# Ledger of designs, part 18: VH-VL binders against q7dma9r51to147

Target 1, 97 residues: q7dma9r51to147
Amino acid sequence: GDQVIYHCTVRTLDGVVVESTRSESGGRGVPIRDVLGNSKMILGLLEGIPTMHKGEIAMFKMKPEMHYAEIDCPVSAPENFPKDDELHFEIELLDFS

## First folded at step 5 (VH-VL)

Design Tk12 (framework fv_bebtelovimab)
Fold by ESMFold2-Fast, scan of step 5:
Structure Tk12 (fold): chain C 97 residues (1-97), chain A 130 residues (1-130), chain B 109 residues (1-109)
Amino acid sequence: as target 1 above (97 residues)
Amino acid sequence: QITLKESGPTLVKPTQTLTLTCTFSGFSLSTSGVGVGWLRQPPGKALEWLALIYWNDDKRYSPSLKSRLTISKDTSKNQVVLKMTNIDPVDTATYYCARHYEYTYDSSGITKYVWAFDIWGQGTLVTVSS
Amino acid sequence: QSALTQPASVSGSPGQSITISCTATSSDVGGYNYVSWYQQHPGKAPKLMIFEVSNRPSGISNRFSGSKSGNTASLTISGLQAEDEADYYCSSYAGSYTLFGGGTKLTVL
């Protein structure tokens, strides 16, 4: 159980960007740092990121129960976020240690 | 109990390569989550991190110094070695090695994340002059 | 230079509480939960006081506490004692490397 550092771009089923860490997609240009096994990560990423290798880009297609609509989700959804929709998480894993 | 000690030349000439050795006891670099890093502090100045090496031989370097630094370990000798090339008078500093935990395990086997330097060596002053 | 900003000095009297701030101009503090604090007495090696924002190593007095809000981490020392007079450094994990603040000199008056 390790620290993971990644870029994330979240899109709706029809391809609309709703959140991104990348500056070109409206984010701050700063990757997310998370720790595997603690209570501050959405379920789909907690299960998905450990299957990746450093430098890989992967797409995780998540039903609401796997992200912010999870029962007792440890992470707050951004304001006006489509938490009840299927969302696609594009993850670039920068570091896994 | 747990100790780290820095060793190497105390006087180095400009353009040479500085080699420092950290010898430790009371823990193993074979333990998951553990590492050893190097930091320095010029006289009267702030601490600066230089490099880190982990149990799995993963290495991290200060971005501004990466081209000059090489870190390696000899687990059988309980040693970590830092090499800095093309030494300059501005590299005059006290050099510290310190144990770094990425993570550890509590008594229940649950992962506890740390990402900090918990035990430090006494430091060794390296002066760079012609 | 460091991307973490600390005040150069803070002071307090015995028995009082003081707070030392550590502010990132970027996400070095706000985006990462790996903020640590180190105490350094003159001529000695640094000592870890706080890690992962608010956790204390065994043997560290509960007078020392850590917190963060947004891009600012804080170290609070309650019940100030003369032996607390030292330099204090914050540190944060920033991707694949570690950053240190410029240090704060605490004077106990």
Scores: ipSAE 0.000, ipTM 0.574, lowest interface PAE 18.0, mean pLDDT 81

Design Tk13 (framework fv_bebtelovimab)
Fold by ESMFold2-Fast, scan of step 5:
Structure Tk13 (fold): chain C 97 residues (1-97), chain A 130 residues (1-130), chain B 109 residues (1-109)
Amino acid sequence: as target 1 above (97 residues)
Amino acid sequence: QITLKESGPTLVKPTQTLTLTCTFSGFSLSTSGVGVGWLRQPPGKALEWLALIYWNDDKRYSPSLKSRLTISKDTSKNQVVLKMTNIDPVDTATYYCARGREYTYDSSGITKYTFYFDYWGQGTLVTVSS
Amino acid sequence: QSALTQPASVSGSPGQSITISCTATSSDVGGYNYVSWYQQHPGKAPKLMIFEVSNRPSGISNRFSGSKSGNTASLTISGLQAEDEADYYCSSYAGSYTLFGGGTKLTVL
C-alpha cells in the first residue's frame, strides 16, 4: 500500500480548532504516518488523501459518517472529539510512496 | 451589491516593498466558505494567482513567490492587504483582488474545497521602475 | 508557462461552435476535477463563466458550457457572437494553490 505522511488540523464549521498535529495549533508537531489499506484510518482520510499530491494542502468537510461516527469505524475517537459533528479537516500531504 | 477595489502606489522602485489594499463591500470575510485573493497580470501576459486568505484566517501563497508575499485581513474594516517584498521590474502588472468561493459536494459524504473567483476588482496597474 | 496548457488562439465565425482546451500536466496538477473558466475583454477585469468544470454562475448564457475528459478540460461556446471575442483563461484549484492557464484569444471572424 502507499505510505502517506501528513499533518492534520480539525476545525468546527465556525473555525474553532478541535485537534491538530501542528505545534502552533496545540499539537506535538509530529505528522501522522499511515499506510493506505493497511493502517486503521477513518473513511474520509482513506478516500480523500488519494486525491492529493505531495506538498498539497487540502480542506475536506466531512460528515460524521466519514470520520469517527462511521459504522464499525476501525479507529477510536480521541477524547473530547466532536464525532457527531460535521467538521473541516485540513490535510497537508508531506510525502507519499 | 458586491464590490471590490484595489488601492496602493502606482509607481514603485526596485527593492522596495509593495503594499496593496483591497476594500470590499456586500459580503463578510467571516462567513464560512468565503475568501479574498490577489492575482496579477503583466501587460500583454497571462493571469497569475498570488495569494488567498480564507474566512478562518488560513493563508495560501503561490509556491514560486511565497517567500516574498504576506496576506492579511481586517474583517472589521472589510479589507485584505497584500505585501510583496524586494520588488523588481518584472513585477510590473495590473493587480486584482477577487472574492473566492469554495464548495463542491462529493457523493461519498466528503467535500474537497475548491476556490474560484466570482467577483473581481477593476485592477490597479503597478509599474516598477527607477 | 503554468501547469495548465491552452492554445494561444482560436477563431470561429458567427453561429459556429468553438472549443477551447485546457490540459493539466501529470507531474504538476494530475487529474484535478476543479476547473473554472474566465472571460476577459480588453481593459477589463476577468469574469467568471464556468466553475467546478461545468457549472454556470447566474446570468451566464447557456451558450457557454464546460466539460472534462481525462486531464483536459474544455470550454465550448455555441452560437458564436461578436461579443464573445475576448481572452479566455482556465484555472484549477490544487488545494495548496491556484493555477491559471496561459490564456486563449478568441477571434470572431
Scores: ipSAE 0.259, ipTM 0.637, lowest interface PAE 1.5, mean pLDDT 84

Design Tk14 (framework fv_bebtelovimab)
Fold by ESMFold2-Fast, scan of step 5:
Structure Tk14 (fold): chain C 97 residues (1-97), chain A 128 residues (1-128), chain B 109 residues (1-109)
Amino acid sequence: as target 1 above (97 residues)
Amino acid sequence: QITLKESGPTLVKPTQTLTLTCTFSGFSLSTSGVGVGWLRQPPGKALEWLALIYWNDDKRYSPSLKSRLTISKDTSKNQVVLKMTNIDPVDTATYYCARDRYVYDSSGITKYIAFDIWGQGTLVTVSS
Amino acid sequence: QSALTQPASVSGSPGQSITISCTATSSDVGGYNYVSWYQQHPGKAPKLMIFEVSNRPSGISNRFSGSKSGNTASLTISGLQAEDEADYYCSSYAGSYTLFGGGTKLTVL
């Protein structure tokens, strides 16, 4: 699998940050590192990230079935995460190898 | 109806700081996926992108001008402000603000799109 | 490093088709599906004509079409009309910033 390194900020439709890797949005400032072939990624990112290019910023507006409400989702939702709501994932792709 | 309008000084002196304000209506920068950017066009020359700010306060700057530019927003006033330091006669241009939006695709995923709605522009002349 | 190259001018007669090219000097820019085209009449703000290579905003004539092959995006205008005479700019998202081409002046003869 291809390794991907990216920043992610997740917001509700009202613009409330529910999770972020960016320090300005309450995160630690450390990007996520994952491997597409062996990843535990939500469906929307598995489909979305391969359409991106290095250095790109993209907004993925995901219905619940594209993230944690997906049937057989391989990743547990974070504590108190609004898994049944539409969520907006802003992804900055730092590397795709 | 969606509108954007640029305001600021029309004549500025070299070495001063230029401050431009974009005031908009018909949309909000609290809406996820929305951004407002600044572009300029010197007389008779090509369009040049300067800066962009997103609803989440994420900012992007032209690499060649980054050290001179600061973009900020006031979501409650529907305003985006651009500051450019150490202005020079070559900075004489019509300055535009424009809205950037994402569009839904068939999988429920949206992609970055270009500037769909533009202000009328404001001509800024830099001379002594 | 990255740049978008357009011809300085193009011309055609009413009823003809013309094509304006936009070539990325690096593959990182040319690989993106975020190519947009803008029309600008003298003294006016630019108007978005095409986004994401080939999509038209509501209200844009189907005489305007976009395509892309490799690192070159193209804007084609069919059935040329006098009001099409304008400057045309391509733009591409280059990740952390946006690039604009140098512009092409279309003259309708």
Scores: ipSAE 0.012, ipTM 0.595, lowest interface PAE 9.4, mean pLDDT 81

Design Tk2 (framework fv_bebtelovimab)
Fold by ESMFold2-Fast, scan of step 5:
Structure Tk2 (fold): chain C 97 residues (1-97), chain A 129 residues (1-129), chain B 109 residues (1-109)
Amino acid sequence: as target 1 above (97 residues)
Amino acid sequence: QITLKESGPTLVKPTQTLTLTCTFSGFSLSTSGVGVGWLRQPPGKALEWLALIYWNDDKRYSPSLKSRLTISKDTSKNQVVLKMTNIDPVDTATYYCARSPEYVYDSSGITKYIYFDYWGQGTLVTVSS
Amino acid sequence: QSALTQPASVSGSPGQSITISCTATSSDVGGYNYVSWYQQHPGKAPKLMIFEVSNRPSGISNRFSGSKSGNTASLTISGLQAEDEADYYCSSYAGSYTLFGGGTKLTVL
């Protein structure tokens, strides 16, 4: 499968950061590396990231069924994550092979 | 590597329809999130946004000019076309086409934010006899 | 007319810092954090300097920075140079369309 490297910042509708890879937003400053074919990604990112080009920034506004409230979601939500709410995923795609 | 260029008539008579073509290279309107828009600037005045078309054929128009504007694309030719009807002398301006690099996706499909990262050189259109 | 207010002109000396403001009477500038800044030299097309309040495109000098406080967005240029002399425009989201400010002429004395 295709390998992707990206930064991600997840916000609620009120703009509260729930999760981020960026150090300025409470993350470690290390981008995520995933393989699309074997990745354990949420549905919205699995469908959304392949539509992006290297260097692009995109905002994916996801209904619960497209992230952690998806039936049979392959990844567990972090504790106290607002999985039943609409969440905004800001993705910066650094590399796509 | 990304370039855009405007083409069309430089002199148009009042009441005619103005047709402008933007030809671009270094990117595709098949790319998710990408759009191309049109802006204008009358001599010595501020920039004004006119219209935008996205990869998925979603279109946005300036509310004050919407009834006069039509934007379309030909993805295979890397072209975006703007038509403005009932031209008058106040429409004299330099017309620019520019790329919008991302689409703020939401459940309604309405774009919340537009910015332009690459611009054409502009083409001056004068409306007179 | 534009709903975004900019000063008509600003001036500074080489090496100094200047700030250009952009204000709206609505939540457009302050509420959504979606404001961009463009530089335009005479006879040239605009160039994107800042997007989403404070982000710089690759290749833009770190002498240019963006910020916001309340309903006012600001572009700050530090270490002012002669080539910075240009018109500067802010732009913000307004419902289903984009608005541009009236523009600010920066003079480098």
Scores: ipSAE 0.000, ipTM 0.576, lowest interface PAE 13.4, mean pLDDT 81

Design Tk3 (framework fv_bebtelovimab)
Fold by ESMFold2-Fast, scan of step 5:
Structure Tk3 (fold): chain C 97 residues (1-97), chain A 128 residues (1-128), chain B 109 residues (1-109)
Amino acid sequence: as target 1 above (97 residues)
Amino acid sequence: QITLKESGPTLVKPTQTLTLTCTFSGFSLSTSGVGVGWLRQPPGKALEWLALIYWNDDKRYSPSLKSRLTISKDTSKNQVVLKMTNIDPVDTATYYCARDEYVYDSSGITKYIYFDYWGQGTLVTVSS
Amino acid sequence: QSALTQPASVSGSPGQSITISCTATSSDVGGYNYVSWYQQHPGKAPKLMIFEVSNRPSGISNRFSGSKSGNTASLTISGLQAEDEADYYCSSYAGSYTLFGGGTKLTVL
């Protein structure tokens, strides 16, 4: 399928960063590389990223069932991750093909 | 009933700081997902979005104006305050505050901002 | 400068239907799927008419409908009435901020 490369910063409703690919937010500075259709992605990103354009920064506000609280979620959340909370996913789409 | 009302000076001089207050009723900024934003409209011109603050103190600013803008809230008083520095005659406009409602679409995600209730607006004239 | 393009004016007669377009340019950032429409009468605050391309808030007449085809969103007003004479603005989310179109003046002849 389509390859996507993006940065991601995940925040709680209280604005607390719980995960980020950006070094300024505690990440390692390396973007995520995934393939749509064949990759293990949370539902909200699988539905949301295809609506984006290259270079866009989008904020996806997700109900728990659209991220790690999805039944049979294919992606493992970190231990003690707030998976039952609404989370905001800020995505910068760097490339697509 | 949800209401919002803008207040502040109607005449300001160039280089001063403009401070506007939005006072609202019928909802609380302690409610998750609720925000209040500021927009402006110069006489006879289009609407322009300026800034927004959410219940959790998360803030968004217009990229072209962010160096001049500060938005803050006092949840206990039902107020949101916008400050704009280094005011110029081109900043003459009617300033509106409005409630941001994000409701999930049928998929359970959303990435857009829209304003469901608006204040009446306050005209700010910048003149020497 | 507005990143969303609307015609400056549109006109129709009572009982007719009119359509107002809103086109995002190739320089815009996202937002094609998340369009809102606002109505503004002279001297009044804007009023939300349509959100998420085609959804109506409670209390908005079904004479107002929204749609999207390709890169262009459209607001259609059927059964035109004199009170529909107003400025109409489209708006779209562009990542961390909101964009507004230049506005369209609707004249009911």
Scores: ipSAE 0.130, ipTM 0.656, lowest interface PAE 3.2, mean pLDDT 84

Design Tk4 (framework fv_bebtelovimab)
Fold by ESMFold2-Fast, scan of step 5:
Structure Tk4 (fold): chain C 97 residues (1-97), chain A 127 residues (1-127), chain B 109 residues (1-109)
Amino acid sequence: as target 1 above (97 residues)
Amino acid sequence: QITLKESGPTLVKPTQTLTLTCTFSGFSLSTSGVGVGWLRQPPGKALEWLALIYWNDDKRYSPSLKSRLTISKDTSKNQVVLKMTNIDPVDTATYYCAREYVYDSSGITKYIYFDYWGQGTLVTVSS
Amino acid sequence: QSALTQPASVSGSPGQSITISCTATSSDVGGYNYVSWYQQHPGKAPKLMIFEVSNRPSGISNRFSGSKSGNTASLTISGLQAEDEADYYCSSYAGSYTLFGGGTKLTVL
């Protein structure tokens, strides 16, 4: 398992922030540190982040089964999220090692 | 090398249907994550996006022009065709086709960009 | 004229840095990191310079950099050179279609 360090902002299709690690979007300003294949991650990030390069900012459009509405999702869903809707995950990959 | 090339009439009369063909090489529209689209640029004006077709036959159209546009592909010939109905002098423009690369994994899509462009073909609409 | 607003023109001298802004006039466009920048010389097809806000394609000089703050994306060209004189277009995905800005003419003095 590679370690990945990233910021994440989750939005609805119309741009409403559902959750974020960034301070300007209500987060703590602290990036997430995960180990691919070992950390609890949503399926879409486990599949999507390996397509990125260090320093890249990418947007992933995820169908419900790839985010919090995944059956047996290992990550707790944010409160009041639209579970049956596509969500957009903006990921800034700070490190990949 | 990846190349795209536009073809079609250079002069079209008002009310006719404009048909443009994009012929490409160096990639296939059967490859997952690939799309080909059409854009135009009137002389001295800004670029305007028109339509896009993906490898899975999914289609996207400019909202303001959707009723006039049809995009289709012939994967075996490496061609994408754009038809625009009821042509008008304001449709005079250089028309470009371009390749969009999209990552898609059956539930996640990563929007990419237009990475290769054709040279463009000038279409003049006059009577 | 579009949902993405660019200045009509910018100018700079060789060696200077210039910045071109691209402001989304609606929050559903400005909330996404789907920004690309294209360079177009007269009579030529556009060339991709920046994608996904700040990423450069292989072969593009690191003098070209992209950034975004709120609803405004920016293209910065450092160490300005004569061959940089061109039109620059921003572009952003808006859900089911793609938007282009009005274009900015860069004049190298």
Scores: ipSAE 0.155, ipTM 0.594, lowest interface PAE 2.4, mean pLDDT 83

Design Tk5 (framework fv_bebtelovimab)
Fold by ESMFold2-Fast, scan of step 5:
Structure Tk5 (fold): chain C 97 residues (1-97), chain A 126 residues (1-126), chain B 109 residues (1-109)
Amino acid sequence: as target 1 above (97 residues)
Amino acid sequence: QITLKESGPTLVKPTQTLTLTCTFSGFSLSTSGVGVGWLRQPPGKALEWLALIYWNDDKRYSPSLKSRLTISKDTSKNQVVLKMTNIDPVDTATYYCAREYVYDSSGITKYYFDYWGQGTLVTVSS
Amino acid sequence: QSALTQPASVSGSPGQSITISCTATSSDVGGYNYVSWYQQHPGKAPKLMIFEVSNRPSGISNRFSGSKSGNTASLTISGLQAEDEADYYCSSYAGSYTLFGGGTKLTVL
């Protein structure tokens, strides 16, 4: 249970893609690998991904305090990123070990 | 401290295969969010991106050179190897390896080269 | 060649400001914040100066700034110094690969 490998697509309330690991959505096509309890993860994914099963696709709808606008968030969003808005994280969990 | 260094032959004959090795320290290609790639620069000309390899062994190649390029890694040795087949005098260039910073572990992507090797000049001549 | 167009050369005098443009012919490059700029002195490896359009790595002077409007990214160097004389390259992400501009030679007269 330490490592999670996943694809992520982040959308605004209006469905606009602002970030993606998928090549069809402007990303590089390479998934993210994080270590639960040790990686720089946003709070909503740190809490949400452990509830998923391998191969599952889930949508996490997060208020700003659950993602990049969290106080002391370990992850820095760029200046032009809508970190103060509600964002929807579509996660495909590829591996959980 | 992060360092990268290129090694390989400095003189290659036309039609041969060029093999270049990038040896790095201060990071691992088992780490998510980074890749190592190859770029080249012919004398007096622009930088040209060639290939990239990521922690999960995913590879990306320049579309114009894809049929001639193979990139591979040995994570235990901290090495990335580029092979270019059917070398030609127009392939004379300084070859660089560089680390691509792709994201922190949150999913915010970056796509820039933060550390570069010193480069190795490869001359293709008979 | 790459889809990114830079002027071949630009010049300025010490203390002046100059701007180097980097223009994509398509919106796929201009729509993202993946613009970076590299400085290269003769015989040396490129050095990252700007990433994500306008961010500076630690140790890079605030005389260097980046911006983007539509399909054109710009690198501005204020208070020109002799050591700024170098080639400057823009770069951007394009789908599954990286594009580099043709490079701009900056001469400090």
Scores: ipSAE 0.346, ipTM 0.813, lowest interface PAE 3.1, mean pLDDT 85

Design Tk6 (framework fv_bebtelovimab)
Fold by ESMFold2-Fast, scan of step 5:
Structure Tk6 (fold): chain C 97 residues (1-97), chain A 127 residues (1-127), chain B 109 residues (1-109)
Amino acid sequence: as target 1 above (97 residues)
Amino acid sequence: QITLKESGPTLVKPTQTLTLTCTFSGFSLSTSGVGVGWLRQPPGKALEWLALIYWNDDKRYSPSLKSRLTISKDTSKNQVVLKMTNIDPVDTATYYCARGEYVYDSSGITKYYFDYWGQGTLVTVSS
Amino acid sequence: QSALTQPASVSGSPGQSITISCTATSSDVGGYNYVSWYQQHPGKAPKLMIFEVSNRPSGISNRFSGSKSGNTASLTISGLQAEDEADYYCSSYAGSYTLFGGGTKLTVL
């Protein structure tokens, strides 16, 4: 599996940030590193990130079944996360190998 | 060229506080994903991790030494400082500082490794 | 209590291959491909040899390779040379802190 390194900011339909890896949005400032096929990922990112090119910023608009409300989702929803709502995932792909 | 260098007293008396400074160049501790840690090695013994500080001022400490350790940074001086209280002869060791690159995966596990190390400074604790 | 266990010593002859194991005693050290290996010659600082189980920094000989199976990571040195004689330490991240193994002294006979 390919290794992907990315920043992620998750927003509600109203633009409210519910989670982010970016420090300016309340995150740690550390990008996520996942290995496609090995890391536990939500469905929308597992399918979406492989379509990106290094350096791209993409917005993935996900219905609940594409993120934490997916049946048998391999990733636990963060505390007080609106998992039953449509969420917008802004991904900046920093590296892939 | 990334370099790190440890400085501080080479002889310390029991019960005192040991203060060590790591001065570095070639990188900034304001850069996302970068940190600096402290490790030690008593003569003839294994390497032991003590503490680390991240670019965002988040800190991690060895569980067995947590109550005695304080790590801090001065980003403007390119320095990281380690303080160890109530020093004891068993704390005699070579102390190293090292640069870490950090990643955070979607499962919440932070990963890192130390890619550049200082030369080490031997600290002897004796009355 | 989490720990990384290494054999105290390993030995080999020039040209042989040797393997050093590193076994996690706690499941929280886990299988996320985060094991590092360091080489230390007497009187010198440790040098990173392997990171994330099997990745090699630039400038490190391909005679050094890393692998992992379950809770055991391994460092393999092929074509053993006299200059490989050193102490080797494994390291892993256990969530809130970093673990180092007890170290393995490699003797080249």
Scores: ipSAE 0.007, ipTM 0.605, lowest interface PAE 9.6, mean pLDDT 82

Design Tk7 (framework fv_bebtelovimab)
Fold by ESMFold2-Fast, scan of step 5:
Structure Tk7 (fold): chain C 97 residues (1-97), chain A 125 residues (1-125), chain B 109 residues (1-109)
Amino acid sequence: as target 1 above (97 residues)
Amino acid sequence: QITLKESGPTLVKPTQTLTLTCTFSGFSLSTSGVGVGWLRQPPGKALEWLALIYWNDDKRYSPSLKSRLTISKDTSKNQVVLKMTNIDPVDTATYYCARYVYDSSGITKYAFDIWGQGTLVTVSS
Amino acid sequence: QSALTQPASVSGSPGQSITISCTATSSDVGGYNYVSWYQQHPGKAPKLMIFEVSNRPSGISNRFSGSKSGNTASLTISGLQAEDEADYYCSSYAGSYTLFGGGTKLTVL
């Protein structure tokens, strides 16, 4: 599968940041590296990122079943994470190869 | 030092194609996370974004002007070129090029951090 | 092209605080945290003052601060000085394109 490198900021419906790869939003400042189809990814990103172009920023508004509340989700939700809420995933796609 | 400078014709006739060149120094458009964009400002009016080209050659255009705009880069010359077809008197404006940084590890993101001085283009017969 | 709404003008006296709003007409733009603010003095190129809602570039006075609530971003200038008199523009990334507000003329009286 294709390798994707991206930044991710996750917000609640009212705009509160609950997780981010960006240092200014409490993250480490390093992007995520995943391999489509081989990495454990939430459904909304697995379906959404392939619709993006390199360098694009996109907002994916996901109902719980498209992220951590997916039945048999391959990724564990972070501690105290609002997994049963609608969440907005802001993705900046840095590379797609 | 990072600098950008716009160049091109200062007077253009209606229906012609406007070609503007941005020449920059102090950074490379081969570096991940940077781009160069074009913006304009008609006299006494608001700033309007036109186009953006990224280090990986990805391009973005203003939706209302996309059919008239072409942006390209020449990395060896440190230049970005904007072409606008079918120029009209309403296109009279000061045109700016600016560096766009979207992944600078927390320094500047999703913003135009360094701007050229601008070049006034007048469209008249 | 702009879907961001700013007041046309705002005024204050030296030493006061003023706030300039920037409102997205829809939540699909207002949900983004990629709001930047630019200062433009007459005849000059714009200067970046704030990026990602509330971050200041090196060299920008802490009298300038940014915030966001819902679909409205705000630029606040405290301890207003005569040199702050300028046009201020907000900008936001909107997925596949960049938006600029209509600009606000700040007058220091």
Scores: ipSAE 0.000, ipTM 0.577, lowest interface PAE 16.4, mean pLDDT 82

Design Tk8 (framework fv_bebtelovimab)
Fold by ESMFold2-Fast, scan of step 5:
Structure Tk8 (fold): chain C 97 residues (1-97), chain A 130 residues (1-130), chain B 109 residues (1-109)
Amino acid sequence: as target 1 above (97 residues)
Amino acid sequence: QITLKESGPTLVKPTQTLTLTCTFSGFSLSTSGVGVGWLRQPPGKALEWLALIYWNDDKRYSPSLKSRLTISKDTSKNQVVLKMTNIDPVDTATYYCARGSPEYVYDSSGITKYIYFDYWGQGTLVTVSS
Amino acid sequence: QSALTQPASVSGSPGQSITISCTATSSDVGGYNYVSWYQQHPGKAPKLMIFEVSNRPSGISNRFSGSKSGNTASLTISGLQAEDEADYYCSSYAGSYTLFGGGTKLTVL
């Protein structure tokens, strides 16, 4: 599958940042590099990122079943993560090949 | 605090190019998630969306009008410009600029992208006639 | 192609509740799940009243509420007041385009 490079900031419904790749939001400033179809990605990103265009920033509002509360989710939720809540994923797609 | 104002000609002739400028204050197009769009409303008729430009210079156009429309921004001047070519009497309308925010919702029903406009300019009436 | 259908007019008396519907003419459930509502007084710009079906912007009275069932979104105005008399438009953005309903004229009797 296609390689994707993106920044991600995850917020609760109340706007609280729970995880981010961006330095201004407590991250390291390093984007995520992943491969669609051959990676361990949450369902919402696996389905959502292919709908984006290079350079686009999009806000994905995901119900729990589309992220870490998905049955047989291939990715473990981060420690103390609100996996059973709706989460908002702000994705900046830097590259898609 | 947040204001938008349209400017441009109020009377134009058929076949000319219409250029409208939106000048705004109280927010910046350098802010992630923010966009500015153009909409119009012919007298006594429904609102119609024309174009949208995002903070990252990503652009969206009405499919039926895409060949006639160009949207651009000057982030340092807080301005967004719309150009519409080959203007026709049917283009007579009040033209609005408005601040928009893109959102995607992903749930068990699928993925949906939606845009809503939270602040609007007062509008400028453009009449197209000979 | 899909369109949003609203009744041309609705009326009510002060203190009553009224509902305005917005129906997708297609069965594209995903494309019409997230609807916004705008209020427009004569000669004025539209004002956002509801977004994401049921969310209110800051400063909008809780007398205005939104809901959705199937392919029909609804705007409900409770405790009608004279200043509620206006045109109301629903809107949805699906894919690469934005649609607006035909508008509903609310008369407060």
Scores: ipSAE 0.014, ipTM 0.606, lowest interface PAE 7.1, mean pLDDT 80

